# VH-VL binders against q47xb5, part 3

Target 1, 225 residues: q47xb5
Amino acid sequence: MTSAKNVIVDTGCANLSSVKFAVERLGFEVTITDDITIIQQAEKVIFPGVGSAKHAMKNIKAKNLEAALQGLTQPVLGFCLGMQLMTESSTEGKKSSTEGNNDDNTSHIVPCLNLIPTNVEPLKAQGNRLPHMGWNTLTQVSNHPIFKGISEGDYFYFVHSFAAPISEYTIASCEYGSTFSAAIAKDNFIGCQFHPERSSALGSKIIQNFLELDSTELNQELVNL

## First folded at step 1 (VH-VL)

Design n04 (framework fv_anetumab)
Fold by ESMFold2-Fast, scan of step 1:
Structure n04 (fold): chain C 225 residues (1-225), chain A 118 residues (1-118), chain B 111 residues (1-111)
Amino acid sequence: as target 1 above (225 residues)
Amino acid sequence: QVELVQSGAEVKKPGESLKISCKGSGYSFTSYWIGWVRQAPGKGLEWMGIIYPGDSDTRYSPSFQGQVTISADKSISTAYLQWSSLKASDTAMYYCARGEWYSYFDYWGQGTLVTVSS
Amino acid sequence: DIALTQPASVSGSPGQSITISCTGTSSDVGGYNYVSWYQQHPGKAPKLMIYDVSNRPSGVSNRFSGSKSGNTASLTISGLQAEDEADYYCSSYTSSSTLYVFGGGTKLTVL
């Protein structure tokens, strides 16, 4: 049996090698795994994702990872779809048929992991092209430890059509026709809507800050946006 | 305008303590790292260490760990470099520099010349 | 104990191009795209000329360019001018020490 200090959760999605290389370039070892025991025993967990929330949740359930992820107490960092899966729900998918109530057995709601009690909705781009694709700035940045060396006006790479709104869990914001959460956090769960593995030196700072994070820093209420 | 202003030149004897300062202005002081760099007379740049003033996270070069203390007071936007007991070999120009991260430094202080002699 | 390796000196004539090398290992220059170059005139603080291998800060002449191949980064100065006479230091992020390391420095003489 193997153990690992840092893990990347294998949700069956693309881009895992790029995330692994982003971590390794900083001098850290990291293991890609879907093994529940290895994930639970890790000191740091990275939770990336690309594609649809519906497909990702199907894979998570098929791998029996849902309860394991919900029970993690160590720091967890989600990227893009990984952040979205940490919320209560996403409007991207369709609701399954219900035997007792056939009034509306089709909807765009996909239940997610419910680690951070906010929701993902279509981005109100106000006539701007979707997806929101390319470099854009953080408009507000909290004092959360993940943002050491990161300031308002710093550029990160975004590719998304859905976003979490501003809430008590927002630790950084971004504007693209409307203001949305660039990052959210609750307890040990931290998610960013941008792609740190594609965001050059700034993205590397986020990954570095996370991997150097003292878990005691997360025992305090740090969301002050 | 971003500016780092360092304290004035110091002349000290071996065994004395010293604390020099670096005050930042024109930017969010708690959102950037402050690095310290030594340059002995006629020699190259030597990396000493770095601090993030927002939470005082401090990293030292192995050569300077235990030899100096780096600190910051975010209420007055000032970083410090301190010696408990100076040596003649500490004679050098000391620079502070602002880093968005510890990969490069975009603004530098004017330097503080420290001379340690008997 | 290990600084990045630069030549001690380089020289050129006005209008020529010169290149300064900076050699490290896979734990610094070879492993990461976080190489910077600083210019230092006598009696002055260093000035950032290049960051992240090849990027120029606002206000730095496009005569200055940076590149990297394997474990060696290079600073190239084209159209050499008298004002370019200075000491040049490379630097890199490193995974094997305190996160940052300087080269030994190169004295550029414009003859």
Scores: ipSAE 0.005, ipTM 0.429, lowest interface PAE 16.8, mean pLDDT 84

Design n05 (framework fv_anetumab)
Fold by ESMFold2-Fast, scan of step 1:
Structure n05 (fold): chain C 225 residues (1-225), chain A 120 residues (1-120), chain B 111 residues (1-111)
Amino acid sequence: as target 1 above (225 residues)
Amino acid sequence: QVELVQSGAEVKKPGESLKISCKGSGYSFTSYWIGWVRQAPGKGLEWMGIIYPGDSDTRYSPSFQGQVTISADKSISTAYLQWSSLKASDTAMYYCARLYSEGYYYMDVWGQGTLVTVSS
Amino acid sequence: DIALTQPASVSGSPGQSITISCTGTSSDVGGYNYVSWYQQHPGKAPKLMIYDVSNRPSGVSNRFSGSKSGNTASLTISGLQAEDEADYYCSSYTSSSTLYVFGGGTKLTVL
C-alpha cells in the first residue's frame, strides 16, 4: 500500500529533480510519480514543466493523465509550462526549446487541460529580447494565500516566450515590454509563470505557502487583483 | 522612411495564375512579420496569413490555407502572394502590412493595396 | 467568416463625441489586451489608430481613445471633425486557429 502526501506529476520533464530538491530542502517529503491513483490520493499536487506545450500534452495523453488531472479537487500548483498547460490553449511552443521548421502552418494552437479559462499567447516583448530570461519583479500581487510574505517589487526568475494575458484569473502580474500574468488561479488550480524552484528564498516561500495551504482557504471567494 | 510598396493592379481570367508583390524599404525587412489582408468589393478586412522573411516561417488563416501561397525573397526585401488558379471570387483589394517581430498583434505600416479583378 | 461584432454605422455632428463598439469572446477581445483599431478613407489603405487596446501611434490625434470592458472594446472619437468620416475596423489577436480577426467595420458619418 503506497500513498504520498505531496506529489510531483511526472510529465516527462527533465527538471523534476530540481523541483524535488526545492521541496525537500523545506523539510517536506515528496514523490515524483505518473501513477493516477497516487496523484488522486495526494493532499498536494505540484505540476511542473519546461519545453513545449505540444510535447507536454502528448506525454500527458500517452500516460493517461489528462482526465485524472482535470478531476483533481485538492490544491494543484503549476510552474512555468505547468501553468500554461492549465489554460484552455497555448500557441505551438516548440521554438521555446529549440529552433525548428514551422512545417504545419495551420496547427500553431495547442489544446491544453482547460482548468483555468484563459489562454497562452506569444509574449509581446516590444523590442526586448525573447525569451524573457532572468530576474524580474511582480508588479501587482493579490492577497492569495500562496503570496503570504510576498510583496509587489519582489524578484522571481522567469524564462519564457509565451504568457497568459491579464484576466479575472490573474493573481500576480509582471511587465516585460507588456504586462502579463505572473500567476493565475481558479478554485484549487494555481499556476506560476516564474520558476519558484529557481527563485531563491522567495521562490521557496511560494512552495512553502502552497504546501502549508489549507484547501478550505480556496473554497471561499478570493480577493480580486 | 519605412514603407511597403505593392505591385500594380491586375486583370485576370478564371484559371490563370498570379503572383503579386510587396516590397519593404527603410527598415530591416528580415526582422518583421509581413501579413496579407483581403478586402472584397464593398466588404470588410479579412486576415489571410503572415510570413517572417528571415526564415520564411509562414502561417495561414484556415480559410486561405491551400488557396494561396505566401512567400518572401529576403535578398530583395519582397514578400509575395500567389494563386495557382484564380476564381472570380478572388476579385478583391489585397493589402500587405508589417507586424512587429515579437508577435502577430497589430499592423503598423500598410502597403497601398493591389486590386485584383478576375472576370471572364 | 469569423468576425468581431461592430455596428454597421454611427453618426455625429462636428464637435460631438462618438463611440464604436467591438464585441468578441473570451478567446479574442475578452481574453487578451491585443485590440487594435484602423481608419480607412475611401480608396485608401487602412491606418493604425489604436494598438494594445488604448495606445496611440505617433501622429494620431489624442481625440482618439481606446478602452475595453469584458468582451467589448471601444473606440471613442471626441471633438468630431469632417476628416474623421471613414470606415473603422477593430482587430484582435485570437487563440483560435485564425490567429488574427477583424471586426465587420463601422461607417462613421459626420453630418
Scores: ipSAE 0.000, ipTM 0.423, lowest interface PAE 15.3, mean pLDDT 84

Design n06 (framework fv_anetumab)
Fold by ESMFold2-Fast, scan of step 1:
Structure n06 (fold): chain C 225 residues (1-225), chain A 119 residues (1-119), chain B 111 residues (1-111)
Amino acid sequence: as target 1 above (225 residues)
Amino acid sequence: QVELVQSGAEVKKPGESLKISCKGSGYSFTSYWIGWVRQAPGKGLEWMGIIYPGDSDTRYSPSFQGQVTISADKSISTAYLQWSSLKASDTAMYYCARHRYSGWYFDYWGQGTLVTVSS
Amino acid sequence: DIALTQPASVSGSPGQSITISCTGTSSDVGGYNYVSWYQQHPGKAPKLMIYDVSNRPSGVSNRFSGSKSGNTASLTISGLQAEDEADYYCSSYTSSSTLYVFGGGTKLTVL
């Protein structure tokens, strides 16, 4: 294997080919890899995923990628599960069948990469159907460089049952029974809860903005309440 | 050097089928969209649709959905525009053009294929 | 549904500056930075002059500039030359089912 300018981290996820095609449609070359050296030498790293944080973290550890990913200094963009893996932890093992407190529920915390200091919890859908599946709007959008040409009210495609809450790391928000982080960022690490590779022209614009990003443009942004 | 070369002019009768071509060279054919643009005699430009040759993802203008078929053969770096049954109203210049999602613009254009449909 | 709105014609003298407008809605010109401008001489294929509102391709004269305010994009040609006589088309991405839309075109006459 040779060095690559743009890479997609192979986390064992089924949607890697669709992410690759989304990048290639924009005229960029990209390599899917789990090779630590190739990932570390890349100018841009895309970190996608669907499914379970627990399963993905086991795969990352088995491939000896945890420390390598934590040490990346170039821009990194996570999609959906990839965003969730960037947080401190996910409570995806938590079980509750009813709104409010459940005395019998057990939390199963999945430690993640801890690149962005927030956490992933069950989405507070307030009786709406889970997963949150389909097109929905961004309710607030920061001036982060990945959002050049993106506005409040723009539609993106979501498929998730867990979400990060609004925090100082939120760069875009969405509402589905409650308000949650549609995107988060800290330094060189950026995560989108939505699927840019499935979000038509607007999703393509997110990917393009990221691939053209100069690392000196990266500043922590907050979304106003 | 990026180049798009289109097939030659066509003269057809109503009801006949036709397939015209656009061959790309000087770039990675599977990494760019190819769009088709129609220009009726003395009229403006009309977007017809686009195809991404790498996975055959094809998108049509609603005005042309069901009227034409856009396809590509990535093994020979060629995109196609096809009619099953031509009408006199299909008389026009047809351009192919290379397209990038990042700007949603056509950066390189073919020379055009004139299609004349008359009885 | 309909094309973006451009004036049918504009005219100017050599050395003058002219501006061509392209008006849409918040679903196309107003909502996105995906406005392009094409020049077409009689019997020729269109040529890209401006992309992403204001960017010039390599080889296009700096006499051509693009801008946008609200729902209206503008192409400005300074130091007008005889060779600029052509039809000019704007184009934009649209969030409707159409995906792309061209303007109706503007015929520029020099002198």
Scores: ipSAE 0.007, ipTM 0.489, lowest interface PAE 11.1, mean pLDDT 85

Design o09 (framework fv_ofatumumab)
Fold by ESMFold2-Fast, scan of step 1:
Structure o09 (fold): chain C 225 residues (1-225), chain A 118 residues (1-118), chain B 107 residues (1-107)
Amino acid sequence: as target 1 above (225 residues)
Amino acid sequence: EVQLVESGGGLVQPGRSLRLSCAASGFTFDDYAMHWVRQAPGKGLEWVSTISWNSGYIGYADSVKGRFTISRDNAKKSLYLQMNSLRAEDTALYYCAKDMYESYFDYWGQGTTVTVSS
Amino acid sequence: EIVLTQSPATLSLSPGERATLSCRASQSVSDYLAWYQQKPGQAPRLLIYDASNRATGIPARFSGSGSGTDFTLTISSLEPEDFAVYYCQQRSDWPLTFGQGTRLEIK
C-alpha cells in the first residue's frame, strides 16, 4: 500500500517534468500518477496540461479518470490546459471538412470536466497575433489564497489561443485585445491560464501558496473578484 | 479541382521584404483555414503560419514571429505572407496549404522559391 | 515544442516488399498524427490523418497505426511509385511540427 501527499495527474503531457521540478525546488515531494486511488487519497492535486482539450479529454476518459477527478474534494490546481479542462466546454474554432458539413458555420465544441461552470472560447485578440505568447500582467487580482504576495501588474507567462471570459468564477484577469480570466476558481478547484512553472519567482509563489493551502482557507469569504 | 498557385518569391538581400501570394480555386475558400509551410533546400518541412477562415486565429512559428504577417482576402480567394527583415535561414520553397480540418494539410500548391542572399 | 523523430533515415527495399516506417514523438500526441508522401520536385501529399485514417484517393496498401508517442506507416506491397520521402506531422500542440523524413529508395 502506498499514498502520496502531493500528486501531479498524469494526463500524458510532456510538461509534467517541469511541473515536478518546480514543486521539488520549493522543498515539497510530489508524485506523478494516473492511479485513481493515489489521486483520491492525496492532500493536494496538480492538474497540468498542454495541447488540445479534445486530446486531453480522450486521454482522461481512456484512463477512467473523468469521474475520479469530478469527485475530488481536496484542493486541485490546474495549469493552462488543466484550467480549461475544469470548465464545461472548450471551443476550438471552426472545423474544416472535405466531405461537406452542414454545420460549417458553428465552432467545434469539446465537452470538459464541468468542475467550474464557465466555458473556454476563442480569445478575442482584436487584431493582436495568436497565440497570446509571452509575459503579460494580471490586471485584477482577488483575495484568493493562491495570490498571497501577488499584486496587480505582476508578470506571468502565457501561451494560449483560447480563454475563459470574465465571470463570477474569475479570480484574476488579464488583457490581450480583450479582458479574459487569467485564473478561475470554484470551491476546491482552482485554474490558472498562465504557466506558473515558467513564470519565475512569481510563478513559484503561486505553486508555494497552493501547496501550503489548507481547505479551510477556500471557505473564506472574498476569494473571487 | 482544387488548385493553389503561389507567387511573389525571388532573390532578396538580408534585411529586405517580400510578399507571397496564393490564389485558390476549386473549393469554398472562406470555409477553410489556410497555412504556409516551407522547405529549405534539401531539408524537411517546417510549418510557418496559420490563419483561420475569418482571420480570427493567427499563429506563427517562433522563427518568424514579429517579422512575418499572414493575411487573407476571402473575396479575392487569396492568401498572403508579408515577410519583413528576411534572414539567410528564411531561404526555402514556400508552400500554400489548405486545411483539411484541425491543421492537417490536404492540398498544397507547387511552392514559390525565396532565396535570401547577399 | 513537440519533436518528431523518424526512423530509419533511409530505407532501401525492392518492389513487392513490405515497408514499415516509424515516427516517435517527444511527448504524447494521442492520435493527432498525419503522414505525407513527397516525390522529387513535387508538393507533399496527405496519406494518413488521425494516425490511421486513409485520406481520399490513397491506395489500400497504405496504413497507419499507433497512438501516444509511437507511430508506424506501413506499405503492404511496394509499387514503383511509392519510392519517395515520407514525413509525419503532429497537430496535438503548438507549434505544428514535422518529422525529419524517411527516404524510401529502390535497392
Scores: ipSAE 0.000, ipTM 0.414, lowest interface PAE 18.0, mean pLDDT 85

Design o11 (framework fv_ofatumumab)
Fold by ESMFold2-Fast, scan of step 1:
Structure o11 (fold): chain C 225 residues (1-225), chain A 122 residues (1-122), chain B 107 residues (1-107)
Amino acid sequence: as target 1 above (225 residues)
Amino acid sequence: EVQLVESGGGLVQPGRSLRLSCAASGFTFDDYAMHWVRQAPGKGLEWVSTISWNSGYIGYADSVKGRFTISRDNAKKSLYLQMNSLRAEDTALYYCAKDYYGSEFYYGMDVWGQGTTVTVSS
Amino acid sequence: EIVLTQSPATLSLSPGERATLSCRASQSVSDYLAWYQQKPGQAPRLLIYDASNRATGIPARFSGSGSGTDFTLTISSLEPEDFAVYYCQQRSDWPLTFGQGTRLEIK
């Protein structure tokens, strides 16, 4: 209908009401939309997602959002699947394991938005239950502006079976059988594997830091993890 | 007409095995996680097992872990529960159920079969 | 495991009355809580998912609220077909667990 300062991208299957409520509790207005013009004109874009990368990418393409999202220059914050969709690809096929089932189906690669040049793989849980579900700590935290007031050892809520490995784009790490990227960033694109909208006061701080973010604070020289 | 139909239940002696099947129709089976939920006579609901859309993650209730195996065949649009070393306390109506939204992370169950009865008795 | 405790175990009301059913979790489940209705001889029916979202086709008289450990299912004005057993269920942590049920019966 008109321009909005803050938007939540309607990807179809996300917990959009929880995200909207989390933003509004901080005193910000936000609009849920799949309108390309409104998204492009927004000052801040939140990109949530739940479910499979395959289903989400099919929906994004059906809504003609792929090119629009790839062209965004304002700050964009992705949650959970939203973070995963920012990568080059997600491997949604079963990984071959030493657990005795090497007759597994071939890995299936789902091309994603390619905003941050890393990939999503099955979480190497080393015998721990999947999905990684529940509260867990950030093992390492960079000096990225999104983490103002956030420290190593702080608890966030996770629910995922796939993860991005540690790379130069990692801005926070977590351990669940293996170490993986709890958050990644490149330029204006920031993704959190955890759910800030469900991580109590600490999650609210992540969202507030993002909504108050000045683009001049985005620094390409982040702490190496 | 989204539908799930269970089969394979019956009367079985303790220590033996049964394989339950669930046939899906009316939806894209490989887009959703699937569940087995049981209900003992006169009792409440008990979650038994979950399998993601690609079989990439699988969960079990502690009471059945090591004895039951969940599996799916997406080409056949079918869900299975292999039940080994059956005990009297496994006696229940076994429901097949589909996740409401998504393939791994939504565990609300919107489509249920009518159930198949498993009775473990001598 | 996360234990869900429903109260009361049995609730006796008349058609037209408001029903309030409670579910308490032994630890926080955020809003990852669903409600189901089960009528005699039938499979459960999903009513509410993620604490407050009404499932497709569910009448507006059903509503859910709460977060963390305390949750409520409300039926604003009971219809005869609403007398059933109601279950809450959490998906916050493994294993998935259901409450023991609240039986809503006609007074």
Scores: ipSAE 0.013, ipTM 0.581, lowest interface PAE 8.3, mean pLDDT 86

Design p01 (framework fv_narsoplimab)
Fold by ESMFold2-Fast, scan of step 1:
Structure p01 (fold): chain C 225 residues (1-225), chain A 121 residues (1-121), chain B 106 residues (1-106)
Amino acid sequence: as target 1 above (225 residues)
Amino acid sequence: QVTLKESGPVLVKPTETLTLTCTVSGFSLSNARMGVSWIRQPPGKALEWLAHIFSNDEKSYRTSLKSRLTISKDTSKNQVVLTMTNMDPVDTATYYCARIYYDSSGYFDYWGQGTLVTVSS
Amino acid sequence: QPVLTQPPSLSVSPGQTASITCSGEKLGDKYAYWYQQKPGQSPVLVMYQDSKRPSGIPERFSGSNSGNTATLTISGTQAMDEADYYCQAWDSSTVVFGGGTKLTVL
């Protein structure tokens, strides 16, 4: 058996080097891999994603990773699209088609991994520009262990047009025309809408908190908003 | 070809401010893979990290000494400067500057010869 | 507030294997580094990123790091290996050194 303490799941994203650098800068070993055995045997799994949910899910299925990811029992942290893939589904809208005159209320619904039972919907930006791009604050922060040393009002880097709404799985919130989940969690699965690898010292703190997680800390109540 | 050299040695009186200069050669302080750290060692005791600085001016300090320490660089002179205020006899030590090489993670691949700082009245 | 614990001293006979340990909570989740310091000299990097050997360091030096313990192993120990050995790790943006181990070759 091959063993790796920390892994970054290779979903076909070319930008994984920035995530690897952010982890290694903190003094941790990490391996980028799409090998099911290595992922299943890892102590910690980071699940980043870029692009569209539909394309990412195609790649996950092509690599036979869907069942493997759904069966993980160790802590898993998703970033941005990675968080969105942890939900039941993503509403992406049409990917560009010449399919006629009935798309104002028609949405593409992409089934995702269903690790956390919420859904990703278009962000209600209330006239603000999309994507929501740039630095923004966390408006509410739970006592979840990934937020040790993180406070309400702390700035993180966002770039997204879709978001999970506030739900029982929300562990941090953010406002951009409407309030949405900046982070969600259920059991061993944790997702951040923001990009910790781009969020300076505070983003590094999230990654460090995750990599230092004791599994017993996830058994506590009072970690959701 | 890579060298680091500390200024000194120096005798400091209690309550005075220590200023040490590290002059580097064989690499640029503007190189994104490079940083410089200050590390001290009291006589017969362990190595103790004090501060570091990277090319982007990112700085870190030992928590217990943070209020007393300042690190800065002058890339045109190839120099890194450490300032430590309110010196005490317990601060007597050999002070080293060392290069941090960043390749997946940072490590101290080259060290200066060290300079003795004696704090006494 | 991480702490790296090393045994203060270790004695081996020439030709024997020396194993110097460095213990810290979840140290195996981080990279460990090792420095050799001889009397009156600057520290020298002898092991980096757990198990990688710098150019010029003899093949008899090896390293490992798992769980809570990193280990520097010197096989066929020679008199020239007599020195203080320090482990080092990163805690976020700060650096932590162990207390050092004096290796005596008798």
Scores: ipSAE 0.000, ipTM 0.425, lowest interface PAE 16.2, mean pLDDT 85

## First folded at step 9 (VH-VL; framework fv_adalimumab_6cr1)

Design D1
Fold by ESMFold2-Fast, scan of step 9:
Structure D1 (fold): chain C 225 residues (1-225), chain A 122 residues (1-122), chain B 107 residues (1-107)
Amino acid sequence: as target 1 above (225 residues)
Amino acid sequence: EVQLVESGGGLVQPGRSLRLSCAASGFTFDDYAMHWVRQAPGKGLEWVSAISWNSGYIDYADSVEGRFTISRDNAKNSLYLQMNSLRAEDTAVYYCAKGPYDFVWGSYFDYWGQGTLVTVSS
Amino acid sequence: DIQMTQSPSSLSASVGDRVTITCRASQGIYSYLAWYQQKPGKAPKLLIYDASTLQSGVPSRFSGSGSGTDFTLTISSLQPEDVATYYCQQYDNWPYTFGQGTKVEIK
């Protein structure tokens, strides 16, 4: 069969097997695919990513996935880079505010999918080591359905040097030298900066909440952070 | 065909310096993070240092932090490792290695150079 | 640091034998595990990443399995050219760490 209920978009990243494992251990079937028809017909779409926005967008365009992803109406959950690709743009080529040994700037603005109207910028780590790597807490958590059973102070695994700032689309926050969006959402598109597939039982809960999500829950009024 | 060619190794006395170079070909060099991995004689593999595609992120193993400096020249498709204050424990074959992405974290090494031997001895 | 322990440290087998090498992480690393082959005097070559994904150009007799803390590299039918030291590597957390290696020899 050429159809699947749950799909993981094959953006060319190497962590797809780990994401598949995280879904399957919860008792769900999932298919890794770059087939536009299979993606469009799926009930749930997971949009993972490891790497830079530049490389990922290059692969998305090469696979003719850009318009297809922008047209999805079913729930879509992005992890880490997947969240960043949902924004308007990424400045991943700009120099970080951490201590460095080169004062030359490399400006690189990467247009992304523009599904959630915010932007990704270098993380303002205020002297802390980059990447932000390891376990850290959610400092604020909204009532979004993906956070059923998740609360302020819960630990998730992060690995990133770039982040979306706090905005009207922020549904969870985290602090690492500065406050940034741990998760963002607009309509059917939900992104988390952390890696649920690496975040133990709580990360599994995020994935389970997403896979069990009733689309009508996304139409309810949510309290902003 | 991806190719990485190291140079600059040799015999050096403790406390002195060496600079290693790696010439890359067969791929778009400025799209990928690059790494140095070393192997002491008869020992296993040890990651030494990493640099992102744009030099915006650089990291080192604790054992070399403050003594080694990684750098790259994208116009020349070249990676470098400046090694200062060398110790006997730095004796190893040094491999230039390519990551699968333009960032340095969460990396395995999909292509390796042939290696260049650095011997630190009096 | 995450410690990677391989077993056995060395083995000798006959051509055509099924060879199994194990790698154990001191903490959970999901599937963020790669396997390398290093022939005498040569650089390491990537065989497998994400615990079970075969690198392009690697013979199908090589396979990987496992998740969490316990991982296995299998050579289904050992060939003379497979004489090498095999290393596992985790890439879940800094710093990157390798196993001590397993030396595979022909009887």
Scores: ipSAE 0.012, ipTM 0.551, lowest interface PAE 8.3, mean pLDDT 87

Design D2
Fold by ESMFold2-Fast, scan of step 9:
Structure D2 (fold): chain C 225 residues (1-225), chain A 122 residues (1-122), chain B 107 residues (1-107)
Amino acid sequence: as target 1 above (225 residues)
Amino acid sequence: EVQLVESGGGLVQPGRSLRLSCAASGFTFDDYAMHWVRQAPGKGLEWVSAISWNSGYIDYADSVEGRFTISRDNAKNSLYLQMNSLRAEDTAVYYCAKGPYDWVFGSYFDYWGQGTLVTVSS
Amino acid sequence: DIQMTQSPSSLSASVGDRVTITCRASQGIYSYLAWYQQKPGKAPKLLIYDASTLQSGVPSRFSGSGSGTDFTLTISSLQPEDVATYYCQQYDNWPYTFGQGTKVEIK
């Protein structure tokens, strides 16, 4: 009986209220839920997160959400950790030398949802302070529908120590000591490393573009970076 | 029954070093980020340092960066703070504090130890 | 850094009184605010997180409200065991910062 047009997946993270506020400020209604049926029936799914991939994946599995999320066919937008969970895996620690301590290295590799075939690795900051925290520009931006009204050089808010590398799934890039994926996409799954809910008017534009997205636009071949 | 027990505090002269320890029990230690928070006598709370569940992410307050080193030993359920080049303004009760999940960002502190007093005086 | 300012710095009230403490952030922090209670000689204890969510085991007389820059902690009926210093903490951005504290005493 209970249905929702727009859903925020409740992964147990602390930043759900800021995402809900960002959506509602734009005039949209949104429901925070971990109910599989409500999530599957939604027209738009927002997948936010703060925390580590390990904790988030434990919560997703404990709530029996893994298969449900992997089977979603409607547009899904992930923020920060949400983007990272869409990849094949995340590395969340110091990798052990190949000479020894293979158990430590293995324990720090977290399998994720495998919705977009790339991986999350420590950000190669080249001497710059970690985390990459603060306002930074998108260096390249594709023609993806979520970037309507967004241009190269536009500022977004970042706070992260891990990133996906540039790949065929990259739809926007950023540079902080090295170039990394500011956003990635495959089919109906879209992830951004930045926090749109903290990125002022431009971040609001990303959320608005997503919520107004016609799903048929995602079935077209997009011009990628 | 979450318990955090700090040790290693004491009286120390400026420029010297101390190592604080925190023994954790009652929860799965390697599932959570850990923090150090301090409180100078009669003053408020100041966050000092954080470490993720696997030591993959570590951060410090600007006031201690380059002098303090946070570390953990998950096999021993223990958190450490190595304090070098101590200054009079480092005088405080140091609390071991648990984050609500395994990452350091977006953290409040759901459980605290009783604290250990560090006095830096000549 | 985000500056957290509490008011009042100190208050005295009678058992059964309604007590309110405010916390103001120098910039918007959404709902990323926690409240702690620290009794004399003890460690802080978490009361509230996400501005209004009561920590398990905390008495229902405690409540939190607010968003953005202005936040309030309310004790609906002050009890003797509530004598403490109360701190707010923002966790929207690094570094984490605390208010200066509000001391609550019984008349």
Scores: ipSAE 0.011, ipTM 0.567, lowest interface PAE 8.5, mean pLDDT 86

